# Ledger of designs, part 8: VH-VL binders against Small ribosomal subunit protein mS42

Target 1, 220 residues: Small ribosomal subunit protein mS42, of Schizosaccharomyces pombe (o74379)
Amino acid sequence: MSFQQRFARALDVGYKNFLSKDAVRNIFAYDNHLRGLVQKECKIHQTPYRVPSDLMVQSASDPARANLFNYSSQLVNHDFFFSGLISPERPSADADLGAINLKPGIDASFGSFGELKSQMVDVGNSVFGDGWLWLVYSPEKSLFSLLCTYNASNAFLWGTGFPKFRTNAIVPLLCVNLWQYAYLDDYGLNGKKMYITKWWDMINWTVVNNRFQATRIESL

## First folded at step 23 (VH-VL; from x5 with heavy chain T28I)

Design h5
Fold by OpenDDE, last read:
Structure h5 (fold): chain C 220 residues (1-220), chain A 123 residues (1-123), chain B 108 residues (1-108)
Amino acid sequence: as target 1 above (220 residues)
Amino acid sequence: QIQLVQSGAEVKKPGASVKVSCKASGYIFTYYAISWVRQAPGQGLEWMGWISAWNGDTNYAEKLQGRVTMTTDTSTSTAYMELRSLRSDDTAVYYCARGPRYYEFWTGYFQHWGQGTLVTVSS
Amino acid sequence: QAVLTQPPSVSVSPGQTASITCSGDKLGNKYAYWYQQKPGQSPVLVMYQDSKRPSGIPERFSASNSGNTATLTISGTQAMDEADYYCQAWDSSDAHVVFGGGTKLTVL
């Protein structure tokens, strides 16, 4: 199932109280454009077309494939961003609901979900230029933190020594798109803060919780 | 306890298709990939491909491109592998295996395996 | 596509140390994994990320990976260790999983 197929409902109706149908369609149009660019880059580099995540990893350490990396990475980010949202018709979500496994760590790291929200809104709003804001988990430290990445870079490949001997390994749990095209249609040039604020209410904390639990289930 | 339970043995004619299922339990299915590995009689392990349960992304072995389709049903925690245009050299035991998590897809290894499904292709 | 090469067979006497090699271009730059498979059974992960041992795997199993060669070592080999062993890596060039050809370990 394609990205657009998975989020077909969003394309039809948008996200209530967050992104209009037109805004979503604009983002998805850009997604499709990026996919086309990935195809072109694959041809240029004589690389078989793969899913964005694979191409991202493949091109991550090759400066000559910077475009391929950027386009692929952005697609991965789009997918991760939208997959972390509740259904388009849902008006709001409570962080306390379904986030039972997150709460202890969030409290320890940020004080409360309210504080986390406040920090994500403030940090996101303070970011200059295009990028992404992430909530990440460090298995080594057992702590949550915020990470800002610029342009198309992401938290998946964060650190050095990728893929083997990776340092500063973190696990992405959720992210918000801080690219201007993501919020300009509905919120305007000065609407970034409101955009992030509304985004918070659209977070599917069950998904975030499950992502976190995925870090805990391994029994090696 | 993590378990992968596969469907039963299949006997097929050349040119037919087979669809093997793999039901997972004991973990959150959505955030892991599933790989399929086959083993012809007396031969080694051959990786067929994998599918990401979180977004349905697939990557198939080159030799199987066009003939294999992997799918998942997150509601039932079940992965499916369909192999079409079967031929005699497709006779093998087919394994599903739990692949990497959504944030470590570059570290493919398999700690948990299904019991295997024998697929026999014979005239 | 990357190729991993293993010796087809290795024989050891009980109590002796068995070594199974897996060779591949720049394999040392990748994580190597090892699987044990007994007749009629599914493979079992015995080593992951070059040298890490999963819970439940005996301490007599160890592994290393350097240069172009990964090595699985079984000290104090027991009769129950007789099996086929496969090395495995992940190829970043095409995001494919690659298995070695397998090594039959015979305990004499």
Scores: ipSAE 0.830, ipTM 0.919, lowest interface PAE 0.6, mean pLDDT 93
Fold by OpenDDE, last read:
Structure h5 (fold): chain C 220 residues (1-220), chain A 123 residues (1-123), chain B 108 residues (1-108)
Amino acid sequence: as target 1 above (220 residues)
Amino acid sequence: QIQLVQSGAEVKKPGASVKVSCKASGYIFTYYAISWVRQAPGQGLEWMGWISAWNGDTNYAEKLQGRVTMTTDTSTSTAYMELRSLRSDDTAVYYCARGPRYYEFWTGYFQHWGQGTLVTVSS
Amino acid sequence: QAVLTQPPSVSVSPGQTASITCSGDKLGNKYAYWYQQKPGQSPVLVMYQDSKRPSGIPERFSASNSGNTATLTISGTQAMDEADYYCQAWDSSDAHVVFGGGTKLTVL
């Protein structure tokens, strides 16, 4: 199932109290545009078209394929972002309801979910330029932290690197799109803070919790 | 306990299609990929492709492009592999295996395997 | 497309050390994985990330990866170790998983 198909409902009705259907449609239109650009870059570089995640990895260390990386990475980020949201028809979500396994670590790292929210809103709002704000987990430290990436960069490559080239092993659990096109339609140029605030209420903490659980289940 | 349980053996005619299922349990299905590997009689392991259960992304071996479709049903924690236009050389044991996690999609190894499904293609 | 080359067969006497090689271009820059497969059974991961041993795998199993060659070493080889062994890597150039051709280990 394609990205557009997976989020077809969002295209129809938007996200209540967060993003209008028009805003979502514009974002998804940009997503489609990026996909077209990826295809174009693949042709330029004589690379078979593959899923964005693969193309992102393939192009990450190649300056000649910088465009391919940027476009594919942005698509990966889009997918991760929207996948972390609750149903479009759901008005809000409480972090405490679905984040049972996250709570101890969040409390230890930030003090509370409320504090985490406050920090994400503040940090996100303070970011100048386009980028992404991530909640990441360090398995080694058993701590959560915030990571800001700029443009189309992402926490996946930054945190874990490539095999045998790990910098600081981190696992992305959540992200918010800080690109202007993500919030301008509904919130305007000065609406970034409100955008992030409303985004918080749309987080699917069950998804975040499950992502976190995925880091802990492996037994080798 | 992590388990991958595959559907039973299949006998197919050339030109037909086969769909093998792989039911996973014991872990969070959505956030792991599933890979498919086949092994012809007396031959080595051949990677067929993988599917990301979190978003449905797929990567197929070039040799199988156009003939293979991998899908997942997160509600039942089941992965499916359909191979079309079957030929005699498609006769093999087909394995599903748990692939990388959602944050490890640029790496992969297979610690957990299904029991295998024999697919026989014969006239 | 990346190719991993293994010897088709290796023979050792009980108690001897078996060495199975897996060669590939710049394989040392990738993680190598090893699988054991006995007749009629699914493959079993015996080594991961070049030299790490999964729980339940005997200590006599070890592995290394350098240059263009990964090596699986079985010290004090036992009859039960007779099996096919496959090396595996992930190729970032095409985002494909690659298996070696397999090595049949015979314990004489």
Scores: ipSAE 0.760, ipTM 0.899, lowest interface PAE 0.8, mean pLDDT 92
Fold by ESMFold2, last read:
Structure h5 (fold): chain C 220 residues (1-220), chain A 123 residues (1-123), chain B 108 residues (1-108)
Amino acid sequence: as target 1 above (220 residues)
Amino acid sequence: QIQLVQSGAEVKKPGASVKVSCKASGYIFTYYAISWVRQAPGQGLEWMGWISAWNGDTNYAEKLQGRVTMTTDTSTSTAYMELRSLRSDDTAVYYCARGPRYYEFWTGYFQHWGQGTLVTVSS
Amino acid sequence: QAVLTQPPSVSVSPGQTASITCSGDKLGNKYAYWYQQKPGQSPVLVMYQDSKRPSGIPERFSASNSGNTATLTISGTQAMDEADYYCQAWDSSDAHVVFGGGTKLTVL
């Protein structure tokens, strides 16, 4: 199933109290445009066409293929962002349970979910220009933290020495799209703070908890 | 108790298709890939591809492009591999194995394997 | 596409050290993995990420990876170690998994 098919209901009705259907349709139209640009870049560089996550990794250390990296990374970020939202198609009945399961770790790292919200809103609103805000987990430190990335950068490839000699490994659990195309239609140029505030209420904490739990069942 | 349990042996004619199932338990199925590996009699291991249970993304070995389809059913934690236009040299044991996690899509190694499914293609 | 070359067979006497090599272009820049397979059975991971040993694998198994060559070493080889051994790496250029051709370890 295609990316648009997975989010067909959101394209039809939007996300109540967060993003109108027209805003969602504009973001997905841009996503489709980027997929076309990825195909073109693959042809230019004689790189076999693959899924965006594979192309992102293949191009990450190659300055000659910087466009391929940026387009494919943005596609990966789009998928991760929308996959973390409460679906209009299937409202999560267990979103509260996900938050309850995460509470001890969130409290240890931020003090409370309320403080996490405040920090995400404040830090996200402080991003000047386009980028992404991430909730990440460090298995080594057993702590959650926030990460800002600019432009198409992402938390999946964060760290030195990627991939074999990578240090400071972190696991992305959640992100919010801070590019202007994500919020301009519904919130205006000066509405980024309100956009992030409304986004907070759309987080599917069951998804975030399941992402976190995948770090606990790691093969040795 | 991570387990991968595969469907039973199949006997097929050349030109037919086969679909092997792999039911997973003991972990969060939707946040891992499932890989498929085959082994012809007396031969080595051959990677066929993987599918991400999270978003349905697939990556197929070049040799099998156009003949293989991998799918998942997240409601039953089951992965499927379908191989079409079977030839006699597709006779092999087909394994599923748990692949990379959603945040480690650049590493493919296999701690957990299914028991294997023998597919015999003969006239 | 990437190729991993292993010797077809290795023979050792019980109690001696067996070494199985796996050669590939710049293999030391990738993680190498090793699998043991006995007849009629699924492969079993015996070494991962070059030199790490999974829980439950005997300490006599060790491995290294540098330059173009990864090596699986079994010290104090026992009759039950007789099996086929496969090396494996990930090819970042196509995000593909590649296996070596396999090595039959015979314990005389």
Scores: ipSAE 0.583, ipTM 0.829, lowest interface PAE 1.9, mean pLDDT 89
Fold by OpenDDE, fold request of step 24:
Structure h5 (fold): chain C 220 residues (1-220), chain A 123 residues (1-123), chain B 108 residues (1-108)
Amino acid sequence: as target 1 above (220 residues)
Amino acid sequence: QIQLVQSGAEVKKPGASVKVSCKASGYIFTYYAISWVRQAPGQGLEWMGWISAWNGDTNYAEKLQGRVTMTTDTSTSTAYMELRSLRSDDTAVYYCARGPRYYEFWTGYFQHWGQGTLVTVSS
Amino acid sequence: QAVLTQPPSVSVSPGQTASITCSGDKLGNKYAYWYQQKPGQSPVLVMYQDSKRPSGIPERFSASNSGNTATLTISGTQAMDEADYYCQAWDSSDAHVVFGGGTKLTVL
């Protein structure tokens, strides 16, 4: 199932109290544009077309394939961003609801979900330029933290197993798109803070909780 | 306990299609990939492809491109592998195996395997 | 596409050390995994990330990976160790999983 298919409902109705259908359509149009650019880059580099995540990994750390990496990475980020949202028809979500496994770590790391929200809103609003703000988890340290990446870079580059023997791996649990195109339509130039604030209410904490649970290493 | 339970043996004619299921339990299905591996009689393991249960991304072996479709149903924690245009050399035991998590891009190991599904293609 | 090459067969006497090699271009830069498969059974992971042993796998199993070769070593080989062994790696060029051709270990 394609990205557009997975989020078809969002294209029809938007996200209530967060993003209008027009805003979502514009974002998805950009997503489609990026996919086209990825295809072009694949041709340029004589690389078979693959899913964005594979192309991202393949082109990582290759300056000659920087465009391919950026476009692919941005697509991965888009997918991760939207997949972390509640249904477009839901008005809001409670951070404490469904986040039972997250609560101890969030409390230990940030003090409370309220503090986490405050920090994400403030840090996100303070970011100059285009980028992404992530909530990440360190399995080794058992700590949560915020990570800001710029442009199309992402937190997945710090994931377990990439590269071989990498230490201090972090796992992304959620992210918010800080690119201007993501919030200008509905919130305007000075609406970034409100955008992030509204985004918080749209987080699917069940998804985030499940992602966190996935980080629990099974005894090998 | 983590388990992958596959559908039963299949007998098909050349040109037909087969769809094998793999029901997973004991872990959160959505955030792991599923790989399919087949083994012809007396032959080695052949990787067929993988599917991400979290976003539906797939990667198929080149040999099978155009003939194989992998899907997942997160509501039932079940992965499916459909192989079309079957031929005699598709006769094999087909395995599903749990793949990497959504944040593991460079790792692919299989600690958990299904019991295998024998697919026989004969005229 | 990456290719992993294994010897088709290895024979050892009981109590001796068996060594199964897996060769691939720059394999040492990738994690190698090993699987044991007995007739009529699903493969079993016996080594992961080059040299790590899963719980339940006997200590006589060890592995290493350097240069272009990964090696599975079975010390004090027992009759029950007779099986097919497959090495496996992840090909970053196409995000494919690659298996070796397999090695039949015979315990004489």
Scores: ipSAE 0.676, ipTM 0.874, lowest interface PAE 0.8, mean pLDDT 92

Design h5
Fold by OpenDDE, last read:
Formats: sequence, structure tokens, C-alpha cells
Structure h5 (fold): chain C 220 residues (1-220), chain A 123 residues (1-123), chain B 108 residues (1-108)
Amino acid sequence: as target 1 above (220 residues)
Amino acid sequence: QIQLVQSGAEVKKPGASVKVSCKASGYIFTYYAISWVRQAPGQGLEWMGWISAWNGDTNYAEKLQGRVTMTTDTSTSTAYMELRSLRSDDTAVYYCARGPRYYEFWTGYFQHWGQGTLVTVSS
Amino acid sequence: QAVLTQPPSVSVSPGQTASITCSGDKLGNKYAYWYQQKPGQSPVLVMYQDSKRPSGIPERFSASNSGNTATLTISGTQAMDEADYYCQAWDSSDAHVVFGGGTKLTVL
């Protein structure tokens, strides 16, 4: 099932044991709002409207286009977040089954998938304010690590710039949305930890594994 | 081992539409972009646009806005480019090419190309 | 929209060094890419990210990018190097890919 199909289904029924359909629909509505804001910013700055990922790159490190960056990057982050989830009707995913290629590095970096889960839950829960928690891979070190970004910032543009100054020092593999709107409806103000815990069970490790494998495929 | 295999030559009348396919193999299809580039006879390379096989995002050249649609089928690892309202100056060899990895977004290089598809538009 | 300008043709004798330039506004602030295309064939990436060679490209190929000009250099040019060469960059203003007009390299 494609991501688009999964997300379409999520809009209808939500993610079982994770997010209600209303929560998903709220985020979808927010995305639509963000798209409108992006269009507005494009007009203000006389920038042709493009896909969010392009606009994010174009506006990066430009203080005058900070709003354009934030709106665009948040759209990208949402897309990355949802695309990493299993089918809405699937009860859970087993990391051991779908993440064969990830296991050696995860074990080396965190000790086990269980430890990784524990750390992501704890770190995510400890984050104050809005942001994102990422699992990233370092091709140079052959290790995984956690990265926290705040607000609409992301791991894709982590570094000194883009495109010429961008490095492949880290590769984002998955993320969890730590913005309050992502979990308040279903989990409440004190439900952040439970939200992240339930999110873990919804990770599509096949997708994550494929993302990881993509980093290891010779492209040049 | 990475290959992009395109559909065969097309002959079309002005005003018609053409849809060219590009089947990819040898890599994880869903995490790369596919770009389309055309070349009129005796002319240079012209970038048409790109599509992300990951999320379906597209970016088209301004010249082709409204006339071109790029799509992907992840189940078959195939990209499609449809060009509508064809005219004589659309006569060209059309190439698909693999773009950068998803986490690199658009860095603008094409290492792997299809063999090209000749589209002839004539009355 | 960014424009990349190349000389339409360059001629060299075998064994000599060929230089193909690509000029654009502040091109040195962008990554430049180079492609070789022979008649009836698809383009082949010969240089990426200004000065890097893909696997399989001979060492006689090199490139640089500074100021407003990217340059492809072929040392010890051989007959097989006769082809059209295109520079390419990414236009940051609209995220579009831009190709130069191409240069025909003739080996005399």
C-alpha cells in the first residue's frame, strides 16, 4: 500500500491505537492552512509557487523569508512523519521483522530496539516546547543517533546550508511530531509520553529500513 | 545495474497527448526523484520537471505548466510523463533520469538516464 | 531565470587540453554538473558537484567552479572525447534545473 493510500485511509478511520481520525483530519486541515500561507508568502516575496520541499530549500537561511521556510518545512516534516507509519488498520509493527538491515547499527548505537524505543520516548517526553525528534544515520560513523529540532526546523537541512554547503553527515530515517496539536486531542496535556509510546508501535520499519538501505546504495 | 527503460517512439498529431513511461530497476524506486529532460533535433537539453516517487511531489518547468503531468506507480517502479496539447515544437527525444536521494532533496544531478523516447508531432 | 552560457564549439588536437566554460550569474555559488553526449546516445554524467568524477570517468576529466564560471577540462584529449558537453545547475530562485546551451568538442 502506498503512502497516499495509507494516509487517505487514515483520514477515514485514523490510526488504530494511536491517532483518531479527528486528530489526523486536524493535521490535514493544518497542512491545508499551511499551504495557503505558503502561497501568500510566495506572493509577498515574488517567488514562484513550488512544492514545499523546494520552497523550504529556497528560503533556508534567509531571514526575510523565515515564514516561507517555517510553513514549507512543517509541511515536509508532516509528510515525513506520516509516511513512516504503518497502515491505519494494522495493530502494530514488529521492528525485528521489518528492520533487518537496521539491526546491526541500532544494536551498536543503542544496544537494542528496546533501548532505542526507551530513549526516544524519554528524550521526546523531555522536550519542552514544539519540535521534532529524529532518528538519524551517520554514514561516516555507521551509527545511529537521536536529533531534536525545535519548531519547524528539521534534520534535512541540518548543517551550514543548502544545496552547495549541505553535507550528508546525517540522514533522517524517521521522526515523531512533538507539536502539541499532534497529541493533545487524543492524549491530553499529560499524555505526551503515552503518545510517543503508541507512536513507536505505528512505525513502519519496512519504510525505515528502505530509507536506510537507500543511503547505502551506490548512487555515484 | 541501475536501469531506466523508456517506452517506444510515438507519432502524434498536433493537439493530441502523449504519455511516456520510464521503468526503473536496480535501486529503491520510492526514495528517488525522476526528472524528465527533452531534446529537440539538433538542439540542447531542456529540463521539463521532476517528480518524487516518495511522496508524489512535482515541479514543472514554467514553459510546460498546465500541459505536463508527471506520475509514478510504485508497484511497478514506473514513472510517467504526459504532455498534452502537443505542437510541432514538442518534437524531441524525451529522457527520464534519476534524481537525488530523498534526503538530499533537489541537488540537481542525473547520473542514470533512460535510453530516450522519440516523440514526433506532425500534421 | 538563470541562464548558463557555453561556447557553441571548441576544437583541440589529440593530446592537447580542452577547456569548456559555462558562465552564469554567481554560478560559483552553486554546484555545477557536466554531461557528455555522443550522437544518438543519452547524456552521461562526467562531473558532479563542481569537481567530482563519477566512477568510470577517466582521470583526464576535471572541473572547477568559481565566480561566475564553471570549467570542464579534458587533459590529453582523445578522439573518443569528441562529443557535446552540457553544463547544468540548480536555479535556487525557482528550484528548476538549468542546462547550458551545450558545447561541441571537436578533436582534430
Scores: ipSAE 0.020, ipTM 0.573, lowest interface PAE 6.6, mean pLDDT 88
Fold by ESMFold2, fold request of step 24:
Structure h5 (fold): chain C 220 residues (1-220), chain A 123 residues (1-123), chain B 108 residues (1-108)
Amino acid sequence: as target 1 above (220 residues)
Amino acid sequence: QIQLVQSGAEVKKPGASVKVSCKASGYIFTYYAISWVRQAPGQGLEWMGWISAWNGDTNYAEKLQGRVTMTTDTSTSTAYMELRSLRSDDTAVYYCARGPRYYEFWTGYFQHWGQGTLVTVSS
Amino acid sequence: QAVLTQPPSVSVSPGQTASITCSGDKLGNKYAYWYQQKPGQSPVLVMYQDSKRPSGIPERFSASNSGNTATLTISGTQAMDEADYYCQAWDSSDAHVVFGGGTKLTVL
């Protein structure tokens, strides 16, 4: 399924108490615009068209292809953001079980889910300009932390800029879109804090826990 | 424990299609890619492509572009590989292997393999 | 597209050290992986991330990767080590997996 097909219900009805259907439709329209820009950049650089995550990695350390990176990375970030939200199609999904499983690690890293919320709201509201706020996990340190990235930068490639294909020092579990196009329609330019606060209530903690469980070291 | 169990051997005519299944168990299927690798009799391993179970993204080997389709069904934890317009040099053992995690772009390894599926293409 | 070149065969006497090379342009800038395959069986990962050994793989297996060459080394080679060996890397230009052509290790 296409990105739009995977979120058809959200495009139809929005996210109750968070984003209206018109705000969701505008974000997805921008996502489609970026997909067009990716194809244009691929032609300019004679780069075969690939899925956004491949193009993101391929262009990551190439200043001549900075546009291709920015557009592809933003598409990857959009997918990760929306995939982490409680679906309007399945409003009875039990996100509370994911939070229960995450609680020991969140408590050890932040003190509580309440403290995590406070830090995400405060840090996110302090980001001046466009960017993303991430919850990340370090398998080596067994520790959760927050990361801010600016513009179209992301947590997937953080710490990998030296050598491509090195093991990531941190793993993204959750993000929130802090670009103004994400919150302007429903919250206005001065409503960023309220947007982040409402976003918090839409986190699908079962998804976040499943992402976390995938980081657990296999028996090798 | 982690297992990848593939569908049984198939005999096909040139021009037909084949669809091989790979049922995964013992891990969270949605957060890993599945790679498909084939091996013609007496020959080496040939990578065919991968599919990301978390969003359905695919990347196919250039030689197979246009002839191969990879899909997943997350409700049954099953990956599928369909190869169309078969010819005699498509005779091979087809393997599925668990690929990288959702955050391991181009850095994973294939620790878990299916048992292989022999596809024979003959007139 | 990237190419990983292996010698077609390597022969070694029992108890001696076998060395299997895998050559590719700037291969040391990415992780190399090694697989063992015996007739009628699926491949088995024997080395990962250049030089790391999975649990259950004997300590006589080691590997390195620098410059243009990755090398799998088997010390004290035994008859049970007779198999085909494949190196593997990721091609950064197209996100493709690349296998070497394979090396048949014969223990005489």
Scores: ipSAE 0.597, ipTM 0.834, lowest interface PAE 1.8, mean pLDDT 89
Fold by OpenDDE, fold request of step 24:
Structure h5 (fold): chain C 220 residues (1-220), chain A 123 residues (1-123), chain B 108 residues (1-108)
Amino acid sequence: as target 1 above (220 residues)
Amino acid sequence: QIQLVQSGAEVKKPGASVKVSCKASGYIFTYYAISWVRQAPGQGLEWMGWISAWNGDTNYAEKLQGRVTMTTDTSTSTAYMELRSLRSDDTAVYYCARGPRYYEFWTGYFQHWGQGTLVTVSS
Amino acid sequence: QAVLTQPPSVSVSPGQTASITCSGDKLGNKYAYWYQQKPGQSPVLVMYQDSKRPSGIPERFSASNSGNTATLTISGTQAMDEADYYCQAWDSSDAHVVFGGGTKLTVL
């Protein structure tokens, strides 16, 4: 199933109290554009076309393939961003709902979900330029933290020594798109803070909780 | 307990298609990949491809491009592998295996395996 | 596409140390995984990320990976260790999983 197929409902109705259908359609149009660019780069580099996640990893350490990396990574980020949202028809979500396994760690790391929200809104709003804001988990430290990446960079490949000798590995749990195209349609040039605030209410904490649980189920 | 339970043995004619199912339990299905590995009689393990259950992304072995389709149903925690245009050398035991998590998709290891499905292709 | 090469067979006497090698170009830069397979059974992961042992795997199993060669070592080999062993890696160039050809370990 394609990305747009997975989020067909959002294309039809948007996200209530967050993004209009037109805004969503514009974002998805950009996604399609990026996919075209990925294909173009694949041809340039004589690389078979693959899913964005694979291409991202493949091109991550190759300066000559920077465009391929950027386009692929942005697609991965888009997917992760939208996959973390609740149903378009839902007006809002309780931050505590479905986040039972997250609560202890969030409390320990940030004090409360309220504090987490406040920090994400403030940090996101303070970011100058295009990028992404992530909530990440460190299995090593057993702590949650915020990470800001710029442009198309993401938290999946964060750290040095990727992939085998990677240090300070973190696990992305959710992210918000801080690129201007993500919020300009509905919120305008000065609407970034409101955009992030409204985004918070659209977080599917069940998904975030499940992502976190995925880090803990493995018993090797 | 993590389990992968596959569908039963299949007997097919050359040119036919087979669809094998793999029902997963004991973990959150959506955030793991499923890989398929086959083994011809007396031969080694051959990776066929994998599918990411979180977004449906697939990667198939080059040898099988155009003939194989992998899908998942998150509502039933079931993965499917369809192999088309079957030929005699497709006779093998087909395994599903749990692959990497959504944040480690650049790794490949298989801790949990299905019991295998024998697919026999004969005239 | 990456190729992993294993010896077709290795034989060892009970109580002795068995070594199974897996060779590949720059394999040391990748994580190596090892699987044990007995007749009529599904493969079992016995080593992951070069040298880590899953829970339930005996301590007599160890592994290393450097240069172009990964090695599975079974100390104090027992009759129950007789099986086929496969090495495996992930190829970043095409995002494919690669298995070695397998090694039949015979305990004499």
Scores: ipSAE 0.832, ipTM 0.916, lowest interface PAE 0.6, mean pLDDT 93
Fold by ESMFold2, fold request of step 24:
Structure h5 (fold): chain C 220 residues (1-220), chain A 123 residues (1-123), chain B 108 residues (1-108)
Amino acid sequence: as target 1 above (220 residues)
Amino acid sequence: QIQLVQSGAEVKKPGASVKVSCKASGYIFTYYAISWVRQAPGQGLEWMGWISAWNGDTNYAEKLQGRVTMTTDTSTSTAYMELRSLRSDDTAVYYCARGPRYYEFWTGYFQHWGQGTLVTVSS
Amino acid sequence: QAVLTQPPSVSVSPGQTASITCSGDKLGNKYAYWYQQKPGQSPVLVMYQDSKRPSGIPERFSASNSGNTATLTISGTQAMDEADYYCQAWDSSDAHVVFGGGTKLTVL
């Protein structure tokens, strides 16, 4: 399925108390525009057209294809963001079960979910410009932490020298879109703090917990 | 216990299609990719592609583009590989293997393999 | 396209050290992985991330990767080590998985 087909219900009704259907439709229209730009960049560079995550990885260290990286990375970030939200098709108590499973690690890293929320709201609101705020996990350190990335940068290029020096291995679990196009329609230019606060209530903690469980060290 | 169990052997004629299933258990299926690897008799391993269970994205080997379709059913934790327009040189053992995690775009290795499915294409 | 080259065969006497090479352009800049496959069986991962050994793989298995060459080394080779061995890397230029052609290890 296309990205729009996977989120058809959100395009139809929006996210109650978070994003109106018009705001969601505008974000997806921009996503579609970026997909067109990816196709054009692939033609320009004679790069076989592939899914955004493949193109992101292929172009990450190639300055000649910087546009391809930016467009494809933003598409990957959109998918990760929306996939972490409580679906309007299936509002469920399973989100609360994920939070219960995450609580020991969140408490150890931040003190509480309440303190995590406060930090995400405060840090996110302090970002001056466009970008993304991430909850990340270090399997080696067994610690959760926050990461800010700017523009189309992302947390997925763990362990590389691009775009900035990375520390130890980190794994993204959750992100919030801090680009103006994500919140302008419903919250206005001065409503970023409220947008992040409302976003918090839409986090699908079952998804976040499942992402976390995928980081567990196996018998390797 | 992580396990990948594949469907049984198939005998097909040239021009037909085959669809091999791979049922996964013991892990959270939707946060890993499933890769398909085949091995012709007496030959080495050939990567066919993978499918990302978290969003359905696929990446196919160039030589198979247009003939292969990989899908998943997350409700049954099952991956499928369909190969169309079969030729005699498609005779091989087809393996599924658990691929990279949702955050491991740039690396992939295969700890867990299915038992293999022999597909024989003969007239 | 991207190619990992292995010798078709390597022979060793029991107790001796076997070395299986895998050559590819700037392979040392990528992680290399090694698989063992016995007749009629699925491949088994025996080395990962250049030189790390999965739990359950005997310590006589070791590996290295630098320059254009990865090497799997089996010390004190036993008859049960007789198998086909494949190296594997990920090709960032194509976002594809690449396997070497395989090496048949014979223990005589």
Scores: ipSAE 0.547, ipTM 0.809, lowest interface PAE 2.1, mean pLDDT 88

